VH-VL binders against Probable ATP-dependent RNA helicase DDX59 (DDX59). Designs and how they scored, part 8

Target 1, 164 residues: Probable ATP-dependent RNA helicase DDX59 (DDX59), of Homo sapiens (Human) (q5t1v6r416to579)
Amino acid sequence: NVRQIILWVEDPAKKKKLFEILNDKKLFKPPVLVFVDCKLGADLLSEAVQKITGLKSISIHSEKSQIERKNILKGLLEGDYEVVVSTGVLGRGLDLISVRLVVNFDMPSSMDEYVHQIGRVGRLGQNGTAITFINNNSKRLFWDIAKRVKPTGSILPPQLLNSP

## First folded at step 1 (VH-VL)

Design n08 (framework fv_narsoplimab)
Fold by ESMFold2-Fast, scan of step 1:
Structure n08 (fold): chain C 164 residues (1-164), chain A 127 residues (1-127), chain B 106 residues (1-106)
Amino acid sequence: as target 1 above (164 residues)
Amino acid sequence: QVTLKESGPVLVKPTETLTLTCTVSGFSLSNARMGVSWIRQPPGKALEWLAHIFSNDEKSYRTSLKSRLTISKDTSKNQVVLTMTNMDPVDTATYYCARIEVTYDSGSYRYTYFDYWGQGTLVTVSS
Amino acid sequence: QPVLTQPPSLSVSPGQTASITCSGEKLGDKYAYWYQQKPGQSPVLVMYQDSKRPSGIPERFSGSNSGNTATLTISGTQAMDEADYYCQAWDYSTVVFGGGTKLTVL
C-alpha cells in the first residue's frame, strides 16, 4: 500500500519544498521519481536538483530516445541516479521500475494519471510514500483527491477542505 | 513590438515538400519562457495544431502527422522553420505561427496560451 | 485521439447571453482556453485557464470548466462579438482545438 501525502504548495515554493523532501533522511529513499507536467520543466528541474542538492539526477520524457532511456534504466538499476524527473512518459522497461518515494511536483491532469504515477511506489517492499503538491491550479480535482486520500487517514490541507 | 511573420503564400504540388519560415521580432528564441508553434486552418474549417519548439530545442508534434513534420529554429536569424513532406490537396490551409508562453512559477513550467499570432499564409496544394 | 466537441453554430439577439460549450472526456481536469476569430483575421485569446480574462477583453466575457464541459459565456452580446470561437486544451505537451462555433448576432 502507498502512504499518500497531499501538501499545499504554491508554485513559487515548490522547488524549496522538493529540496526539503530530498534532504529529509526519513523521506528520501533513492531512486526518487519526481513527476512534472512538461518536458522543459523536467530538464530544468533535474538540472536544479543536481546543482542545488548534489544528488545524481536525470530527466526522462518523450524526447529521450529509446537508446537513451535504456541507458538511463541501466544506470538506475546500477545506482547511478538518485532522482529521476519525468513527465510520466517513462517508456518500455522504465514503466516496470518501482520506487519507495514518488513526488508529484505537479498534480497530474486526471485522477487516472495520479493513480498510475503513485502506482510506481512500494515494489521494493510493501510500503512506500507518494507526496503530491497541490494548489488552486488543481481545484477541479479537489473532490476526487479528498475522496481517494481521506480514507487512508492522511491529513489533508485546510485549503483543499475549505474549497467549495 | 512583438510580431510574427510567415513566409509565402505558396503553391505546392501533390507529393512535394512544404517549407515555411516564421520570422519573429520583439522577443528572443533563446527566452526560456517563449516558444513558437505552427497551427493550420483549412478554408472554413477548424484550427489544427501541428508542432512547437522551445529555446532548449524541446519539440512536440501532432501525433497523426508526426512522420511528415519537422520543426527547427535558427536563433541567430530569429526564424522557426516547419517542413511537411508528401503534401496532399487536403493540406491546403492558412498556416499560422504563434508565440507560446510557458508560465514559470519558480519551479513549475506550464504551457499556457498563444498570445501573439502571425497574419497567416495561404498554402495551396494543387496540380 | 481526444476530441473537443463544440456546437457548429449559435445564434443570439443583441443584448442576450450567448453560452458556447466545449465538451471532452475529463476536460474539467484540464485548463480550457478560448480564441475569437473574425473573418480574414488571426485568432485572438479571449479566455485562459478556464475563467481568466486577458486585459482588453470586456467583462461581458466569462468562463467555466467542470466535469466534461467548458463554457464561454458572453453576456449582453453585441454585434462586434460575432465571430468563430475555438476552445483549446493541453493533452500533456500537445494541443487539441475544438471544431469551432460560429456565433451569429442578429
Scores: ipSAE 0.000, ipTM 0.491, lowest interface PAE 13.0, mean pLDDT 83

Design n09 (framework fv_narsoplimab)
Fold by ESMFold2-Fast, scan of step 1:
Structure n09 (fold): chain C 164 residues (1-164), chain A 120 residues (1-120), chain B 106 residues (1-106)
Amino acid sequence: as target 1 above (164 residues)
Amino acid sequence: QVTLKESGPVLVKPTETLTLTCTVSGFSLSNARMGVSWIRQPPGKALEWLAHIFSDDEKSYRTSLKSRLTISKDTSKNQVVLTMTNMDPVDTATYYCARMWDYEGAFDIWGQGTLVTVSS
Amino acid sequence: QPVLTQPPSLSVSPGQTASITCSGEKLGDKYAYWYQQKPGQSPVLVMYQDSKRPSGIPERFSGSNSGNTATLTISGTQAMDEADYYCQAWDSEYYVFGGGTKLTVL
């Protein structure tokens, strides 16, 4: 049900890689949910998505009021937004929203968060894709992600295939 | 052959700061797949992880002790240093440094350990 | 703060199978690791990523990890296997060790 893709993407290349994904006719299926690790990053990245790709994009994070968050979610369901960039704290609040593509732009803070984030994809018999960016600065969940992803048959980056 | 060796043993008075050095041989602290942790074991008690430093200088600390702990490295000397402030008798333990495979999470090579005693 | 629970002691006769357990909430969703420690010595890695043996560890050592419980199994237990055994799991913010199990072979 959920296709899990793990990509090795260095920090300065993450934005370019995200734009490549959003411009890929086979991968891009709105609504798209992009997870980042901080509020400022969510605001800046959503602005960059809109300016560079032309897609209708907005951020969700804790500094936006409850009313603003409700209006954004209503807009997402009504087609006012194609890409939502969210912090991990608010990802659980989106449990009822099913999307076709999740991009973990930043490494989730925990495996529980990773599971909740990719759980937005492929609900109720629908196929979907979850793409997670990793690199040397995001080592924390490598072992746990590898354990979960290996049984699915997905290809892991060579950097994760080391043994003693 | 890979070896890690802790400085010491050391006697520390209550409220003083502990400084331990781990000298590494047989691999470089710049090796992207390797990192070093400090782990302690009070007499007759379980192992307790304290801090880790990755090859890219990213640092991680036990949350309950993070305000007291500093981990650093000197790649030219191939040494990892742990500093722990405000020592208390309950901090008396054997302190180990251990190499970790960054991507596999295992502590594959351990130092001999050094006894740190905190008493007046 | 996750807690890993191990039985404090286990006794087996030579040649018997020893099964040392390590329990924690959703532990099967994490990788488990096992260390052997003999008196006055440093810990030695005997099992990593649930079921993989380091070079030099005998084939009689095996591991599993599912649900809430990881298990280190030593078949045909020998006197030299007498030691304290610690499990360890990795989390995104820290590493946690179990309380240890003292294996006695007699």
Scores: ipSAE 0.000, ipTM 0.489, lowest interface PAE 17.4, mean pLDDT 82

Design n10 (framework fv_narsoplimab)
Fold by ESMFold2-Fast, scan of step 1:
Structure n10 (fold): chain C 164 residues (1-164), chain A 123 residues (1-123), chain B 106 residues (1-106)
Amino acid sequence: as target 1 above (164 residues)
Amino acid sequence: QVTLKESGPVLVKPTETLTLTCTVSGFSLSNAGMGVSWIRQPPGKALEWLAHIFSNDEKSYRTSLKSRLTISKDTSKNQVVLTMTNMDPVDTATYYCARIRYSDWGYDYFDYWGQGTLVTVSS
Amino acid sequence: QPVLTQPPSLSVSPGQTASITCSGEKLGDKYAYWYQQKPGQSPVLVMYQDSKRPSGIPERFSGSNSGNTATLTISGTQAMDEADYYCQAWDSSHYVFGGGTKLTVL
């Protein structure tokens, strides 16, 4: 079972909010998967996480070779990384491993991608959490987000519920 | 139904270049997470991985043989080609092409193998 | 260069359990794979990711991998299981095969 949390977070506040999550002993359960919408963003955010929080962080995206991605996934399995920052395309290497925390730093461009990303959480019989940052850039998905998340009993931000 | 078939058998003289073609069916060389690998087996010896190519054109070669090996694919023909230069009698072996799969955590494996082709290097 | 060591031969009677080992440094930190090869034939995948069976492989085949040793176990061994068995593992830049074990079913 996945606890879905939707937070209203403006773009300039996203990094600060992510660091708050990673420093929250109640929420932080390594390894953490953080999803972003671009490759450069993945590299820069991963560097910021390591520099600001001291956590072992790495980025993974399609621009990295398969051998680099294999080494990163192997390192994650071996405990070498506590935070992995990725674009939406992870491949099957992560599809069979469960994590306890997913952060959608950028809202996925479709609900299918959203479902796929939060599906990384809560397997192996344990509870997990998926936290997704939204703002006006995701306006077209507001109804679909509300429709999916409301039945779970999770609290939705007023900005989402009051949008046309 | 997945099948792979190597060209050959081949007789090669020392110092000549070996060219082998693997023709695949039952899957596309464009399929994500899949590729073709070349693996050889000298008579009575162990299997030895040589090279692979994945759908995204990512290539990898056995380090000790990298300077001699080239792998390429032609997706329209469903073929993968291996070229090996400066052949020596010690390169005599059965050469297999096999489907390589991107596995969980990136540990790849070979799930379907061709019949193998005998490459003999002699003068 | 990493090396995977297998015993060159193993003999069992029909119905007995065969345990084929594959040893390598930190092998339990990697996934192990097993291939069956009969004379004049291509290798066939019989075990992947330490302990998973491909479709068509009998339930009497099982696998494990911990520490430095991966094991392919064949319970109730049958004459048809007589073959060479090769283990395989991956490191960061290379796919390594063991030397092979010839299983004889007497």
Scores: ipSAE 0.000, ipTM 0.480, lowest interface PAE 16.4, mean pLDDT 83

Design z01 (framework fv_zilovertamab)
Fold by ESMFold2-Fast, scan of step 1:
Structure z01 (fold): chain C 164 residues (1-164), chain A 120 residues (1-120), chain B 107 residues (1-107)
Amino acid sequence: as target 1 above (164 residues)
Amino acid sequence: QVQLQESGPGLVKPSQTLSLTCTVSGYTFTSYYIHWVRQAPGQGLEWMGSINPSGGSTSYNQKFKDRLTISKDTSKNQVVLTMTNMDPVDTATYYCARDYDEWGYAFDIWGHGTLVTVSS
Amino acid sequence: DIVMTQTPLSLPVTPGEPASISCRASQSVSSYLAWYQQKPGQAPRLLIYDASNRATGIPPRFSGSGYGTDFTLTINNIESEDAAYYFCQQRSNWPYTFGEGTKVEIK
């Protein structure tokens, strides 16, 4: 029960597009999970979200201590955060949370990671949305993305369909 | 069906190097951390270390850091434990177990275990 | 390292009776404690995680409680198939450490 949306978003436009999504009352359903491809990016994006949108945001990644990561996930389960910016697999805390919106700010490096990340949406019979930003940096996965998403009826960006 | 299976020698001589393999099936290999836990006969459980099979980053119990290496082979869906300078005290059943990441909440799936005896 | 102490180490019980196992941590582990069951010749099986949450497929007769340093695993109406070793594990700090184990025997 996951609606998959694929958007063509160039790297310098990603932050603005994320803020538009977070300010869209029809899409925004906290807590929102935002996936990025690097630790520094997670910290900086989390800070930007809080500063620009006023939403309670936190980053989670492997450079945070075990205790810090466990405390963040526990706080997330208890409703202390509206947006969580993370790298990769986060552990059981997120697997137990029913979320209604996932944003893949950076396309995962593999389709296995993609499936795992969007799998955070629509748990326990709830409907939800997964929005993934793509551009030429994810070109090697275009065929796999199209193959998975086309059957869902979602409109794919022309750049993906017309890519060699 | 999710399965983890340990394999390796059942007998190792003192001072030799142990190599154990954990083979994974029924799920995406790179989506879960793999931990190694051992249990001496009639004793409790001891955590040894873990690996992130996606990136290859490892974490070790300091007790073993100078002897223990954990590595992966993604093409075979395998994690390998290597431990140098084996001693009779290292006689134990060795388990691999999966977790969502290196610190997760629990080890939800375990291998069946492989007994390693260290003797002359 | 955090030391985990289990009491009792041996627990004979009659079917239908409740059984209770205690686990004490040498320092606070908050709620980051798991319980495992191990039958002879088998690998450990996850019962409880985060102190009180039952793992998928675990019967409701198993329950966990506690926070900080003192934790309890309770088996309400013990059945003969529950004869096993039970281990607690703290997951708060590295290295992860386990209790000594409690042997539950059916009389």
Scores: ipSAE 0.000, ipTM 0.481, lowest interface PAE 15.0, mean pLDDT 83

Design z02 (framework fv_zilovertamab)
Fold by ESMFold2-Fast, scan of step 1:
Structure z02 (fold): chain C 164 residues (1-164), chain A 122 residues (1-122), chain B 107 residues (1-107)
Amino acid sequence: as target 1 above (164 residues)
Amino acid sequence: QVQLQESGPGLVKPSQTLSLTCTVSGYTFTDYYIHWVRQAPGQGLEWMGSINPSGDSTSYNQKFKDRLTISKDTSKNQVVLTMTNMDPVDTATYYCAREGYDFWSEYYMDVWGHGTLVTVSS
Amino acid sequence: DIVMTQTPLSLPVTPGEPASISCRASQSVSSYLAWYQQKPGQAPRLLIYDASNRATGIPPRFSGSGYGTDFTLTINNIESEDAAYYFCQQYSDWPLTFGEGTKVEIK
């Protein structure tokens, strides 16, 4: 059972909103997967999470070797990390990982990627939440987002519904 | 008053190892990342790498990965840049800089050291 | 690597006039862009971060704008002490990269 939440968050506000979510005792359930759209973003955001919240965090992306990625995934399963910040490509490869919270810090470029990313939540009978940040940079996907999320009963931001 | 001060040799011979120290004061050393940036005479700025003084994680520009190590000594409030196999093209002013930090943004550099000129010649 | 291209590389300006420097990224850097001022013989000084946020102590005549690939640093009512090199820097992807620099010269 995956609860899909769509939040209107301007780019400068995304990091603060992420930290608010990670400090929210009702939403924060490790392990947490945070999806970003670039490698530097993954590295920088995972360092910021560790520095600001004290949570054990690490990045995963294509520039990390196969051995490093395997060790990160093993560490996540063993509780060495509470938050993993990943690019979308590696998120699809995490078939054996089930998390309780997904945060799409950057809205994926397609609905197929969105579905794959939120698919990491709620496996093995666990209830979970997927929170996605959107703003005008994602307006190409507004119709598809509304069509997918509205039937779940989630409240959509008015900015999404009123966009041309 | 927040201050960063670089120190090290002004002259290095080709093939030698460079060691530069950045000493910080006026703030809690472990709260801010430290970056190294260099500038060849008359040229632009080139990012070299950074270190997290609380977590020991480092990031390096791949151009320098095989030659560059950044380390820290928390007891002395110091970050050390070590670069092997120096070449005349490495002649530059070397800066350490504190990473700016607020809730929305980091990885910009808010306070810079004065810089130290390193000349590589025989 | 993300390549940052500044235009113009040399900008002669008359005191009191507005000056604008452009910075273009080879790919989107969102708002992860900073501007620095460097006077001869001195270390760089942070002016703007996150594209449009003015750093502490920076006069209000300095402002930044832009998103994605196109960014502008504007100096309104330029003063003689603003003669310096100006560099943009992206922090959207590794390695961190700077523009070539723009030399602002007072006419």
Scores: ipSAE 0.000, ipTM 0.483, lowest interface PAE 17.0, mean pLDDT 84

Design z03 (framework fv_zilovertamab)
Fold by ESMFold2-Fast, scan of step 1:
Structure z03 (fold): chain C 164 residues (1-164), chain A 121 residues (1-121), chain B 107 residues (1-107)
Amino acid sequence: as target 1 above (164 residues)
Amino acid sequence: QVQLQESGPGLVKPSQTLSLTCTVSGYTFTSYDIHWVRQAPGQGLEWMGSIDPYSGGTSYNQKFKDRLTISKDTSKNQVVLTMTNMDPVDTATYYCARSWEYDSGYLFDYWGHGTLVTVSS
Amino acid sequence: DIVMTQTPLSLPVTPGEPASISCRASQSVSDYLAWYQQKPGQAPRLLIYDASSRATGIPPRFSGSGYGTDFTLTINNIESEDAAYYFCQQYDSYPYTFGEGTKVEIK
């Protein structure tokens, strides 16, 4: 139901890799949810997406009040946004919008968060893709990632499998 | 161990200003909104307002009509409630509570123990 | 403001029986509804969020249902420790509002 792709992406290369994914006609199914690990990062990445790719992008995080998040949801329902960059702070109303691509720009801090974030794909029985960027900053989760993802038949990066 | 702790005066005279502090520990202070909720003796819960400690953005229940201010001090992991012109009807237990991802179970998942404020002469 | 109305306000129950509490919103709140338990002298405790999701550590005998304006909290096989006040809360719109509370008393 959800294809899980784990990519080794060093921090300086993450933005370039995200732009490549957003320009891939097979993967790009708006609205795309992009998860990051901090509020400032969400705002800056959202701005960069709009400026570089021309896609309509907005950030959503705890800096936005419940009322502001509802206003963003209204805009999404009206087709005003193609990319949403979030720290994970989303209302359930967003789950009713067809989401077929999730990008974890930053690996979540726990496997519970990982499962929660990729769970945004495949609502109402839809198939979709979840792409997660990892590097040495996520080392503490390498065993848990491999244990969970490897049985699904997904190919994992050699750097993950060969980590001491 | 996530903890929220209210502190402030237990007694306030009519017309005076109330100041209550909520001190938090055990998590990243700027990642969760802090709300103030009060409960008059024998009555229900009333939402007063909230602050996003990252931005300082606030939301208030308009019932308090310019009496209420919520502020933060990130260096101390504290949120402060200030309410002017206290009246005996403001006698209540005041709670602070945190919220983050309501759809992941973080809506008011941790509360302070509450502090009783009595308004009388 | 969205008004939340709870029924009943007082609910005497016998241990082992199921208990049901209703909450009605004056306008649709979708599933932005939470339930809290409050025991005397204590802060409220989150039981249910998003109308039907149990909070961490909450026993499976507690369940929630509903969408829009009509919501129900159900406690199956009620235990003596469940004697408490129960409040519903909408978080669809500011100001957040709570129901009046239901006092569950064990007979």
Scores: ipSAE 0.000, ipTM 0.484, lowest interface PAE 15.3, mean pLDDT 82

Design z04 (framework fv_zilovertamab)
Fold by ESMFold2-Fast, scan of step 1:
Structure z04 (fold): chain C 164 residues (1-164), chain A 122 residues (1-122), chain B 107 residues (1-107)
Amino acid sequence: as target 1 above (164 residues)
Amino acid sequence: QVQLQESGPGLVKPSQTLSLTCTVSGYTFTGYYIHWVRQAPGQGLEWMGSINPNSGGTSYNQKFKDRLTISKDTSKNQVVLTMTNMDPVDTATYYCARGEYFDWLDYPFDYWGHGTLVTVSS
Amino acid sequence: DIVMTQTPLSLPVTPGEPASISCRASQSISSYLAWYQQKPGQAPRLLIYDASNRATGIPPRFSGSGYGTDFTLTINNIESEDAAYYFCQQSDEYPWTFGEGTKVEIK
């Protein structure tokens, strides 16, 4: 029961698009989980979210210590964080949090990773939305994305549909 | 101007198949979902199903089981509702409505057809 | 299915009075709630979307409020042309569901 939305977003426009999503009261259901492809990107984007939008944001990746991850998970359960930016290294405790919005800021490298990331939505019997940004850097996965998303009824970008 | 118009038979006998057409104009047909909503005389509104005219993907209210099908004809800007084994309780005004279920600016039915009354006599 | 419950089902009002209609969802729908007006023989007309935003062309006397499970449609200084049925609708989860409707009658 996950709404899969695919958006064509060029790399320089991604930050602006994310901020628009976070400012949209229909889509913004904290905590929001944002996936990026590198650790530095997670730290920088999390900092930008906090400074520009005022939302309580934190990053999670492999270089965070065990105690830091436990403190982040505890803070999420207590409502201390509204946005989590991750490289995919979340730990099992995160499944206790009701996540209704996932944003794949960077398209994952494989469909298996895509499935794992959007699968974090709606785990506690709640519906949810997964928004994935794509562009020409993701074209090798266009067929697999279309095959998976078309049956859900979501409108796909013309750029994806017109380029095999 | 945006316009939606339903057309089809006003009378259907029990056990027969209903076919209703929704013709749209004034906007890009593939840019918006089309939903079917019905209203029994003196009763409330009931969502039946939807189609994405771009992909052909459909969603149905489970209440109708396997008797409801929604299809499209992009060359004619039309959406067709087909429902088998009609029963007197299916007597209702049938509406098509435009919607954008993933649009964060507008999720509701912003434009409706005028509705077409379908009577199922027993 | 998400059940939408409207109260009252019938609301007689005098012109110039405010009118309020309540809508309750059986589970949280955030702000995914719309209000429609339907006059006899006509299709429904969108009034409010996203719980509190007025649709294009809708007079400012109409306003919506609420979040989660409890929502209200308010018509301030009601006019005779506002006699109609009013329906709430959730779009959070399929199947989309409507309230029973409230008949607003001018005395």
Scores: ipSAE 0.000, ipTM 0.467, lowest interface PAE 16.4, mean pLDDT 82

Design z05 (framework fv_zilovertamab)
Fold by ESMFold2-Fast, scan of step 1:
Parts: C-alpha cells; structure tokens; sequence
Structure z05 (fold): chain C 164 residues (1-164), chain A 121 residues (1-121), chain B 107 residues (1-107)
C-alpha cells in the first residue's frame, strides 16, 4: 500500500530535488512529511521550503517544547501546514497524522528507522508514496535497502546493484 | 540600507549579568533569523545562539545554555542577548548576524559592527 | 560538536601569487560550509557559502571548493587588500562551528 521510491541524490542536489517533488502535482499530497537527520537541518529546510516554494512549512524536533509540538500537531491536523520537516526522534508522535507522501531527505541510519518513517504512509488502507534519497553516505545499507524494496517491484538506482 | 547594530556595556564585573541589544533596520524584522557570535581578543569566532523573530524559537550552543537567553522585541526591531555569571574568559567582541535563505543555501549576509565587552574587576 | 581545523594558520604571500587555505571537518558537513574574511577592527564578511557559491559583491578571484570533510578557499592573484583573517564555518548541525582562522599576510 506504500509505493517505495529510492532516488540517487547527491547531498548538494537534495534541496532542488525536494522542491521539484513538492511542485509535482501528481506527487504533492499535503501534508507532506519530510525526514532529516538533524535538528538544524529540520529548521533550515523548513524555512527554505516556506521561503522558496511559498508552502506553509514547520519543523518538529526534540528541542521544541511539548507545548510547541502539541500546537504544531494540532495545526497540522487542522490543515494549517502543508509540509512538516521532522527528525526521526518524534516519529511516534506523528502516528496520528494521515499522510500520502513521505520524503526521507536523509536516509535513516537503520532499516528499522526506515520502516518506521515510511509507515506514516498508507494508514487505514489509503495508498501513498515514500521517496527516499540515497547516495554513497548510506552505502552500508545498500544490501538491506535492496532486499526490502526489490520485492515491491520498485526500480532501484543502478548504484545499488553495482555496489560491492 | 540594511543595518544591524549591537549596543550594551563595554565593561562587566565578574559574576554580573551581561545584556546586549541588536537593533535592526532596513528590512522586515520577522523575515530573518538573528544569530549571536563572539570573538575573544586574538582568537576565532564562536557561535552562541539564534532566534527566529517570527515564532520566538531559540537555539543555543550547549556550552552557554545554562546561562544564555536570547529574546526579541518586535515593536522595537530588537534582539536581546542576556548572559549570567560573566567571567574574565567571556571577554570578547560580540556580534549579531542576519541569516538569509535562498535556493542554494543559508548564510549570514549582514553582520553588526560588533561591541567589545571586557570582563574584569 | 563538529570540529573545524584550518591549515595553515599563517600564510605569508607575495602580491600576484595564488593563496590556498584548507578547512577540514571532523565529520561530513556535505556542502554546508561558508568562508568569511575579517580585517582588523571589522566584522566578518561573507565570501563563499555552500562550499562554492560566491556571495554578492565578492571579486571572482575568490573561489571555494570541496565537499564532505575537505574544503579549500582559493584567492587567485592575491592583492594587498586581501591581507586579513579567513575563517571557515559549518552549518551542517548545531552548534555552528568555525575554524581557528588563517592569517593571510602580504610580504
């Protein structure tokens, strides 16, 4: 029920690729959850999304207070935000959010985390898409990614097949 | 047109609290993050913290988190740095800087001229 | 914290020569690196952001390169006005950190 797409994206190209995805009417289904690997990254990417695309964007991570996170979650559920950029630490709090698109801007450090993040899509039988950016920084997980994703029929980057 | 200006005491005694103000002009105050960076005499730059003037969200260098507070006053276009329990090692020039965002990246495009704070008895 | 190490710390150069300053990060910072120039008594001035993008108003003799952990600032055909301290800065993660600085001195 979740379409898994793995894209080869070098770090300097990630923002441009994200903006292309957000501007693609076929892929863009708000609210969109974007996962990054650090708090500063969440804050900066959220601001960049808002400034460059005009979409209502906010970051969620552990440095934000419980009250702030509760208010953001409430706003998200009420349609006040179109894009949420989050670290993986707060993934369980996002279980209440129904989403059709997840973007893993940074590949998680483990397959368990990967599965947890894409699990935000496809709730209650709703179809959705999870797009994950990879490059050589995540090469230690290439075999595990291939084993997880190949059975779904998704096309994998050639770099996963050519990696030792 | 765009200007950032630090102001505050030039001298602080050990154990006292420092309060510095960054006043901005020439742009919409809530559109840009403001960061504080200090530089001890003859040494490098050290990031202290930041504030998002729109939401009031702050980030601090953990080294200073127990004694550093950054706040804002939107009506005056000001960001205030407050640091408690000053020590001679805190002697430095303190800068505020504006963070801009564009398609290619995030960067400090404008800095204040800096204000020297000397901590001595 | 991400530690930024600059080499050399002091770089005497003759006008017209190229100058290169290295900056190394203790872990990958992708392209999230900036370079600043600071003249005595002045605030830092942005030269390069996101490793290789020249800031507005910066002469083309300044260029940046690198990715991951190794970065270089190059000043081609150095001028007397380029005598200053140069700092690298990463913005990959909190806290933001700077290199210790390189003093470029005109001979």
Amino acid sequence: as target 1 above (164 residues)
Amino acid sequence: QVQLQESGPGLVKPSQTLSLTCTVSGYTFTDYWIHWVRQAPGQGLEWMGSINPSGGYTSYNQKFKDRLTISKDTSKNQVVLTMTNMDPVDTATYYCARLDFDFSGEYFDYWGHGTLVTVSS
Amino acid sequence: DIVMTQTPLSLPVTPGEPASISCRASQSVSSYLAWYQQKPGQAPRLLIYDASNRATGIPPRFSGSGYGTDFTLTINNIESEDAAYYFCQQRSDYPLTFGEGTKVEIK
Scores: ipSAE 0.106, ipTM 0.716, lowest interface PAE 5.7, mean pLDDT 86

